# Designs tried in a protein design chat: VH-VL binders against Phosphoglycolate phosphatase. Part 25

Target 1, 238 residues: Phosphoglycolate phosphatase, of Staphylothermus marinus (a3dnn7)
Amino acid sequence: MIRLAAFDIDGTLTINRSSTVLCLEAIDALRKLEKNGVIVVLVSSNALPVVVGLKKYIGLSGPAIGETGALIYYGEEEIVATTKYSAKQAYLDVLEKYNEYVYGSWQNMFRLHDYALKIRKQYLSKDNEIYSLIKEYVENKYPYIKVGYSGYAIHLTPKDTGKGKALKQIMEKHGIRREETMGVGDSIMDWEFIKETKIKVAVANADPELRRKADIVTTKPSGYGVVEIVEKILDKPP
Short names: E, the ipSAE of ESMFold2; O, the ipSAE of OpenDDE; V2, 0.75 times the mean of E and O plus 0.25 times the DockQ between their complexes.

## First folded at step 6 (VH-VL; framework fv_felzartamab)

Design p92 (from zo3 with heavy chain D31E S54R T57Y)
Fold by ESMFold2-Fast, scan of step 6:
Structure p92 (fold): chain C 238 residues (1-238), chain A 119 residues (1-119), chain B 107 residues (1-107)
Amino acid sequence: as target 1 above (238 residues)
Amino acid sequence: QVQLVESGGGLVQPGGSLRLSCAASGFTFSEYYMNWVRQAPGKGLEWVSDISFRGSYIYYADSVKGRFTISRDNSKNTLYLQMNSLRAEDTAVYYCAREYWDSSGFDYWGQGTLVTVSS
Amino acid sequence: DIELTQPPSVSVAPGQTARISCSGDALPKEYAYWYQQKPGQAPVLVIYKDSERPSGIPERFSGSNSGNTATLTISGTQAEDEADYYCQSADSSGTYVFGGGTKLTVL
């Protein structure tokens, strides 16, 4: 019944929310979904080449979403921007003004629209204060940019895009109805794409806010929760 | 500078038809879901229909299903609502509304066009 | 079919805090949105995704969504805030629902 399943990467396909190490059991589960006719979409705030590289070496044929929804990879001849704006100017401005607190992500060399800032280690105890300060500054000065904080990086993203917008465009291009979809994530920031799906899944160690909104909360954390939900979907056809 | 301008409203007899248009400007029309929302005189807001980016995904309120048809022409930046078999209860101001790209809320609304169904 | 229930009216003195409630079974799982409508005008989005404020909306407007109830709060209410307020959410079938509306009177 499910024809498309969208997955967040960091904290969802990894062994836990503090590591970038992939849960290989979860990767195997994604390959099994695709063998059973389900389109697998990787959804990420990472630069597009990171997401596309991962998708290719896992062996997935579905589209990939990078830069917080600003870019969709459908194939080598079809890479689509979901926004005409770039946060680059706002990003450079913040780097100069708040360099004491933040530094640029190395991935920014490979970005076109969405730009990421990291909080310096010595200021992590003030992360919400720094995030709020940057958010107020950027959104007031650059009305076309929004600021989000994942707990790992501060993202400056054009307001007219997001992970949910990109997913909806993919669904329409592939003729997929909402009723045929599943979304899985670990952060409340993932809600923007998960809410666009029929089966809304939070892994066991997800943010409390996401767990409250989800239709299903797995019993296992991160990638192990992905294995759990995939087995449930494949074991009991409608 | 987002603008939505409705047109095509007017007086029509019960059982008649009307076609509403909504001209969009100031944004990339093809990147947004679009909606029709109506408001009967002195009453509250009622959602009527939505349409996806390319028109492949369409939903209707039960009260209009089978009688109204939503469509869009992205080359002309225009949203349409074809209303058939009109009833007195369809009398309302019809608003064109842009769906917030990351939510189920409506961030910009047109001024509305009045449809009056009476004999 | 789900319903969102709002009080039909709320009255507040200038400078005081107005609170408008919106109750429904969808709200624990769905976002709430709030619209302001003045006579003869189209609705204006004042709060989106439970608690976020669009650019240009005064800071005195805030929102929350807890349990089965979403609340629009207007701190230091001004005369120009007098209007009808509608909450809105989505149901699980992919359709949208509006509350019945609340008339805010600033006396």
Scores: ipSAE 0.068, ipTM 0.665, lowest interface PAE 7.0, mean pLDDT 90

Design p93 (from zo3 with heavy chain S30D F53Y S103Y, light chain K49E A90W S92D)
Fold by ESMFold2-Fast, scan of step 6:
Structure p93 (fold): chain C 238 residues (1-238), chain A 119 residues (1-119), chain B 107 residues (1-107)
Amino acid sequence: as target 1 above (238 residues)
Amino acid sequence: QVQLVESGGGLVQPGGSLRLSCAASGFTFDDYYMNWVRQAPGKGLEWVSDISYSGSTIYYADSVKGRFTISRDNSKNTLYLQMNSLRAEDTAVYYCAREYWDYSGFDYWGQGTLVTVSS
Amino acid sequence: DIELTQPPSVSVAPGQTARISCSGDALPKEYAYWYQQKPGQAPVLVIYEDSERPSGIPERFSGSNSGNTATLTISGTQAEDEADYYCQSWDDSGTYVFGGGTKLTVL
């Protein structure tokens, strides 16, 4: 049995990887997990208020991870930063240097540590080349920052944190052992937290790199794959 | 600047006990998982035990379960290994190692402390 | 209970490329790590997550992981690279496993 399940949001709980529309069947599945005693953790590169808002209105009681692991929300009186560094300076530098290819995420005004860049629509076919250029520039000039690409945004994150570090801190706080955990995602960036879990799940339409590393690849894409894996987990007695 | 210094090794008879210590400095100790890894004379590396940053999650290699106890004191930046019911097969240099948060690899090691179990 | 198999020794001439293999059933699903150990010294992490180099490790060190085999490659091997090399992975049961080690001789 599992006691904690961690889920990426965009592309994992949504109807597909090109939309922010939630798969309501997946949301229902998360509620069903909590009803059966499983702690549900939302893991995201979004600004913390976005993740916490979603968690609260779904009705989930578990912690939320925002800013690519840099912030954990346990409750209104317990919000924990997992790093002392900020990628803000690197973000401003990249925004000026690569303005032709990228623009800043509107969420950046609500961020403290992790900063996101969006690739302009006309350059999406060159997304991997643009990501590689920015990664090389930032990691050479700002050795304390790492660069990741989720398919939605390029994230500049302090190297001393990540989705995996945040998840391990949550597991420790709740006394949950790795053997009692499941992680579900759609992007290679999600591997940072999925690798820290016992049951490693990629949805059917996940990045090929993540599907190769996962223990289970669902037959259905995105949120429908979440429904599939939750049903399998709940068919086994606790 | 990161330093790990082991102590407490020595010569002990089979069935005896020893307590190893690892003094950490140069980093925020309670932000890291810590490990003990050993190496028998002329042999390879063998992972022994790890402990989470608060001490709530602990794992042991099958060869030491029930005999060894890992612990930490975050107020003193110190890692411990209590070794009981020692066997000749436990003779090794014992290393204290810090675990990478994101990658689960051992990025810094101490110099090791020799434990010899002999009659 | 999982095992990582390394050749016991590899010999190369100075300036040549050394390749050290590490084979095991965990490697298609788990990252490989590589450690260098010189006589009388503690191990030093030289490669993490299959192919990444820690700060301060020379560019001549590289890694890969394909199928059930991870490989450490040292290009333009120098005398100071003579050491024992250990691969390491995660067994997915809450424990870590090391390979048996490979003695690299530069002659």
Scores: ipSAE 0.005, ipTM 0.466, lowest interface PAE 13.6, mean pLDDT 88

Design p94 (from zo3 with heavy chain S30D T57Y S103E, light chain K49Y A90Y)
Fold by ESMFold2-Fast, scan of step 6:
Structure p94 (fold): chain C 238 residues (1-238), chain A 119 residues (1-119), chain B 107 residues (1-107)
Amino acid sequence: as target 1 above (238 residues)
Amino acid sequence: QVQLVESGGGLVQPGGSLRLSCAASGFTFDDYYMNWVRQAPGKGLEWVSDISFSGSYIYYADSVKGRFTISRDNSKNTLYLQMNSLRAEDTAVYYCAREYWDESGFDYWGQGTLVTVSS
Amino acid sequence: DIELTQPPSVSVAPGQTARISCSGDALPKEYAYWYQQKPGQAPVLVIYYDSERPSGIPERFSGSNSGNTATLTISGTQAEDEADYYCQSYDSSGTYVFGGGTKLTVL
């Protein structure tokens, strides 16, 4: 009896992991979950307005998690920060020191806590090396900041928050127990919130490490895998 | 400076009851899951119970279910463990531990309080 | 009844690499955490999320988790590293499980 389902957006609700184009079949599946009484939570590293906009125009009534868990949108009168720290200083430092490899995400002008760096096209083949370099530099110099790589951007996030912390706060506020939850994602970074759910789902084309940790790996990739798992959840074997 | 200070340990008879307290300071108490972890003399660590931010979600190790009750008072920054129907096997140092926000590990521990169940 | 198995003791000379294993069926799917406990003291978190180090923990401490085994590695072991080490993971039933502990002796 799933009462809450949390979904990563990029690579999970999209047509594949290399595109931001939404899988409309997956969006339809989320609307079917909501119609059947399931609270649908969108979980993202994107700036809060991007996630809230998507949530509102899909027609989802559940909360939205933005900035890698640093912000939760419950409604226009209730936006909650899960941290009082900001990665802005670390972000500006990295942007200047490693400008050869990275540039700032345009969304940073709409961010308060979590800041994103994009890897320049010519260095994408070295993304893991650049990620590791920045992670080591930032986490040693700014002990209150952690560094993650979503596949889309390198995120600098206060250590005292994350997608999992935000999801646990939502669950507690809504009286939802872990046993009533499902989490779906495509990146090892999504494990942080997926591990807090009962049904832990990786889409077929997810990172190998996430697929090994998940309870269920769908047979279809990205958004098509979301359709698959939603149909199984809404299937009514007694 | 994060600090966790346990109290309430002591000598009790089998079948008796005891209440442990953990006073927290140096951080926003209601932003953290809190845990009790115990260690019998000369033995390893054993997780006992955890409690969510506001106390809405509580879990226990099978060995203590039905006998121990975890609770918290966020206005007093205090965690509690009510221990009933105590057995000799419950003899241990009881640690109060803070769950690190997104790590699912325990980042700060109190000094522990000794509970001895003996006739 | 998921359990984590550690060797009861490991001995190394100063400056050598110490490896402490932790084996269990939960580990392919769950993160491993490592704690250091010195006599008369509370445990201290030294590794989280299989391989990450908390701020303040020396770089000589590292972790890995592969197959059914998590490993804590201490490179260039110092006398001050002599302690009991415990691994810990999460059971999908909603409980936490600790390994039996390994006494590291540095001689």
Scores: ipSAE 0.006, ipTM 0.565, lowest interface PAE 10.4, mean pLDDT 89

Design p95 (from zo3 with heavy chain T57D, light chain K29R K49D A90W)
Fold by ESMFold2-Fast, scan of step 6:
Structure p95 (fold): chain C 238 residues (1-238), chain A 119 residues (1-119), chain B 107 residues (1-107)
Amino acid sequence: as target 1 above (238 residues)
Amino acid sequence: QVQLVESGGGLVQPGGSLRLSCAASGFTFSDYYMNWVRQAPGKGLEWVSDISFSGSDIYYADSVKGRFTISRDNSKNTLYLQMNSLRAEDTAVYYCAREYWDSSGFDYWGQGTLVTVSS
Amino acid sequence: DIELTQPPSVSVAPGQTARISCSGDALPREYAYWYQQKPGQAPVLVIYDDSERPSGIPERFSGSNSGNTATLTISGTQAEDEADYYCQSWDSSGTYVFGGGTKLTVL
């Protein structure tokens, strides 16, 4: 039996991978998981207030992971940083050096450790080249920072943390074994936390590489795929 | 087995020049920041210079800026320190040190090479 | 400018606990590192990332970092632990800083 389920937000709980509009059917499915005793964890690269706000208004009681794993929200009196490093200096350096290609995410004013860059619209066709340029610059100059690209934003993250590290800390705190867990996502970047779970789920429209690694690929895309997998696990006999 | 071996130290006159070398083995040299750290006789450790993985980013302590030049040759697994306009204050054992890949500590050090700047 | 302050000396009897402090404004944001140096030898990393021990370092060595002070603790101190100890941290502006060093005497 599953006792904890971790979900990526953007592209996984939304109506599709190009929109931030929530799939309300998926939100209803998360509420049903909690009613059946499953701890629901939201996992995101977004600033912590964005993730916590979503969690609270959905009515979920489980922890939330923000800033690509750098912060865990267990409750209003228990917010834990998984790293003491900050990518802020590297972020400001990149903004000055590569301002022609990138701009800062508006969420950065609400970040402490992980910082996000957006590629300017005219350079989106060169996104992988720009990502590689910034990755090489930052990882050479700031050995404690790693650079990832989700297809939506370039993230500068302290190397000693990540979504998977944060999820493992939550599992240990709640006494949950890997065998009792499920992870759901849409991007190969989600593999970092999904690999730490027993039931590894990719939605139908996920990256091909994630679909190959997953134990289960849903038939429906994004949030509709979340509805599908939740129905399957709740209908399974003990 | 990680090994760092310094060479090139010796006695020089004030205003003179020396080139130090550090031969690295037992690890992928191009994956690490490399550092020079010195220690004057009977004194503490003083960081001198570092160089990034590719050699594109380089920093110096204020005391040596403009006089010393750090460089690396990844094809030869070798780190260098070119020291010009040497002063008596530069007299020290010079250590080659590897920066820990995912941390800013120095996990391996060479045995050091002595530089004496004297008349 | 950034600096790390250590006591110049600490004395301890064999079998007792030695504590060496390192204070500086970088420490709340950055990890602390500790090095042991015996006469005529290169420094040896004994603690990294505030509290982690490299392979081969005895379990009696431990570290912590709270507020603006990092502490190296040696429990059940042995004669062979007599050495100079240096703390070190990173400033993200591209500089490394060492403490002035602490001479540990075991007698």
Scores: ipSAE 0.000, ipTM 0.404, lowest interface PAE 16.8, mean pLDDT 88

## First folded at step 7 (VH-VL; framework fv_felzartamab)

Design x1 (from p67 with heavy chain Y57W; at its last look DockQ between E and O 0.01; V2 from the best seeds 0.00; counts 0 for: pae O 13.4 > 2, placed apart)
Fold by OpenDDE, look of step 7:
Structure x1 (fold): chain C 238 residues (1-238), chain A 119 residues (1-119), chain B 107 residues (1-107)
Amino acid sequence: as target 1 above (238 residues)
Amino acid sequence: QVQLVESGGGLVQPGGSLRLSCAASGFTFSDYYMNWVRQAPGKGLEWVSDISFSGSWIYYADSVKGRFTISRDNSKNTLYLQMNSLRAEDTAVYYCAREYWDSSGFDYWGQGTLVTVSS
Amino acid sequence: DIELTQPPSVSVAPGQTARISCSGDALPKEYAYWYQQKPGQAPVLVIYEDSERPSGIPERFSGSNSGNTATLTISGTQAEDEADYYCQSADDSGTYVFGGGTKLTVL
């Protein structure tokens, strides 16, 4: 029986992977999970206030993961950092050197550990090259920082944390075994936490690599895929 | 052996209503999404609607939204399509199609039932 | 809504290789499915998830997806392969879309 279900937000709970508009059916599905006693965890690289805001207005009571796992929100009186490091200096250096190609996310004003960069519109066709360039620069100069690219933003994240680590901590805190968990995502970056769960789910329009790794690939894309898997879990638990 | 058998097709006037049925056998009906797909005479395939395992989630093509209603009775292994406010452009062979969970494709089809909308 | 574009017709001699293309902007992220339909019959799934073949489908049928184009390939085409072929995928709104279909003629 599934006791905990973790979901990516961008591209997973949205109507598609190019929109930030929430899939309302998916939101309803998450609420149904919670009503049935499943702990629903939102997992995101976004700043923690964004994730907590979504959690609150969706009506979820479970923990939330922000800043690519660097922060866990358990409640108003309990926020836990999973790292002692910050990528702030690395971020500033990248801005100084590569501001021709990238700019800082507005959310960085509200970030503590993980910092995000956006690729300028005129260079989006060269996003992989720019990512590689920044990755090489940062990881050579800052050995404690790892660089990832979600397709939405380039993230500078401390190496001693991640989405997987954060989810594992939540599982341990709640006494939930791996066998009792499900993870759902759309990006290969989501594999970090999905691989820590028993039921590994990729939505239909997920990255090909994630779809290949997943145990289940939904028939519907993004939020509509979430609806499918939630219904399956509730109607016929594995 | 998986079988899907459509029924309920016929001749109807514009503005009229018709209810199609699809009887399923040879598999656990409630474990699958079910779909309606139609094909106008001499034309291509057009997806119409789908319904989830328990019927909790339903989707429609824009061309039929507000006029068609998909439903299912898992105790009877039957899929339904209530068609209201029928138009000439709704004339088609209507297929019942099973959607495999691990695939967005349709792995089994019925032989179809013909719906003709004409004055 | 996504659109899938197929050539209206393809001709091939017996024993030769037939290739049917399906183009759409969603195909880099979405799986393609292929159906065979013979006159007066229901469609039959011949390829799912770009390149997977259902049991019972001859090995001469194969599928691939590169860029924004999915391709159905029939090697050693036989007379019985003459049919209409449709590609299918999904859009971001949770609906399904079919290509316009391709009539394959075996000369």
Scores: ipSAE 0.000, ipTM 0.499, lowest interface PAE 13.4, mean pLDDT 93
Fold by ESMFold2, look of step 7:
Structure x1 (fold): chain C 238 residues (1-238), chain A 119 residues (1-119), chain B 107 residues (1-107)
Amino acid sequence: as target 1 above (238 residues)
Amino acid sequence: QVQLVESGGGLVQPGGSLRLSCAASGFTFSDYYMNWVRQAPGKGLEWVSDISFSGSWIYYADSVKGRFTISRDNSKNTLYLQMNSLRAEDTAVYYCAREYWDSSGFDYWGQGTLVTVSS
Amino acid sequence: DIELTQPPSVSVAPGQTARISCSGDALPKEYAYWYQQKPGQAPVLVIYEDSERPSGIPERFSGSNSGNTATLTISGTQAEDEADYYCQSADDSGTYVFGGGTKLTVL
């Protein structure tokens, strides 16, 4: 039986991968999981207040993971950092040095450990080159920071944390065996937490690399795929 | 900087017991899963056991299940392997290896401690 | 049950490309990892997550994982690359398995 289900937000609970509009049917599905005693965990690179606000207004009681795993919200008296490092100094350095190519994410004023850069629209055709340049610079100068790229957002993250580490800590704290878990996402970057779960799910419009690694690929995209998989697990006999 | 030092190996008769230790330094021990991997003389690598951050998740290779017990003491930065009911086939160099959460593999290994099980 | 099959040996001339295979039913679903071990030494991680190279590992080392087979490729092989090479897979149950090892000889 599934006791914990972890979901990415953007591209997974939204109507598609290019919009931030939530799929209302997916939200209903999450509330059904909650009603049936499943711990629902939102797993995101967003700033923690974004993730926590969303979980609360949906009505989810489970923990929330923000800042690419650097922060876990268990409750108002228990917000846990999974790293002692912060990418803030590296972020400010990159912002000053590479301001022609990038600007800071609006969420950075609400972040503590993980910081995001956006590639300016006029340079999106060269995104791989800009990412590689920033990665080389940061990782040589700040050995405790790793640089990742999610498409149009470059993340500077402490090396000693991630979505997978955060999810494993939640599982350990709740006494949840890996065999009792499901992970759902749309990006190869979600593999980091999905690989830590028993039932590995990719939505229909997920990155090809994630789809080849998943146990289940839904027939419907994004939030509509979430409805599909939730209905299946609530129907499953013990 | 990072250092893993195994100790407690030696010569033991079949059916005997040994306790191995692995002292860790130069990193935050409680942030890592820890592993024991062994290598019989002239043979390949064999994974033995792992243990999670707090010790809540423990797995064993089928060949040692029920005879070996992995544990850790995060306050002492030390990993342990209690080996009971030893057999000749357990003769090997035993390595401790750290495992980071991000699936970067066993990125740092100790130099190993030799266990010889012989009558 | 996961088993990883490697050839027992591979020989290559200096400067040529060496390819070491690792076959197993888990590999379509799991990452492959590669370790180099020289005599009397602990293993050294050279490839993780199919194709990623740790800091300090030369660019001549690369990896791939397709179908049931992972491959370690060493281009421009040098004498110091002579070693035993092990593949390893990490499955979703906490069980790990190593291949039997491949001795790379540089002629």
Scores: ipSAE 0.007, ipTM 0.520, lowest interface PAE 11.8, mean pLDDT 89
ESMFold2 (binder alone), look of step 7: mean pLDDT 92; pTM 0.944

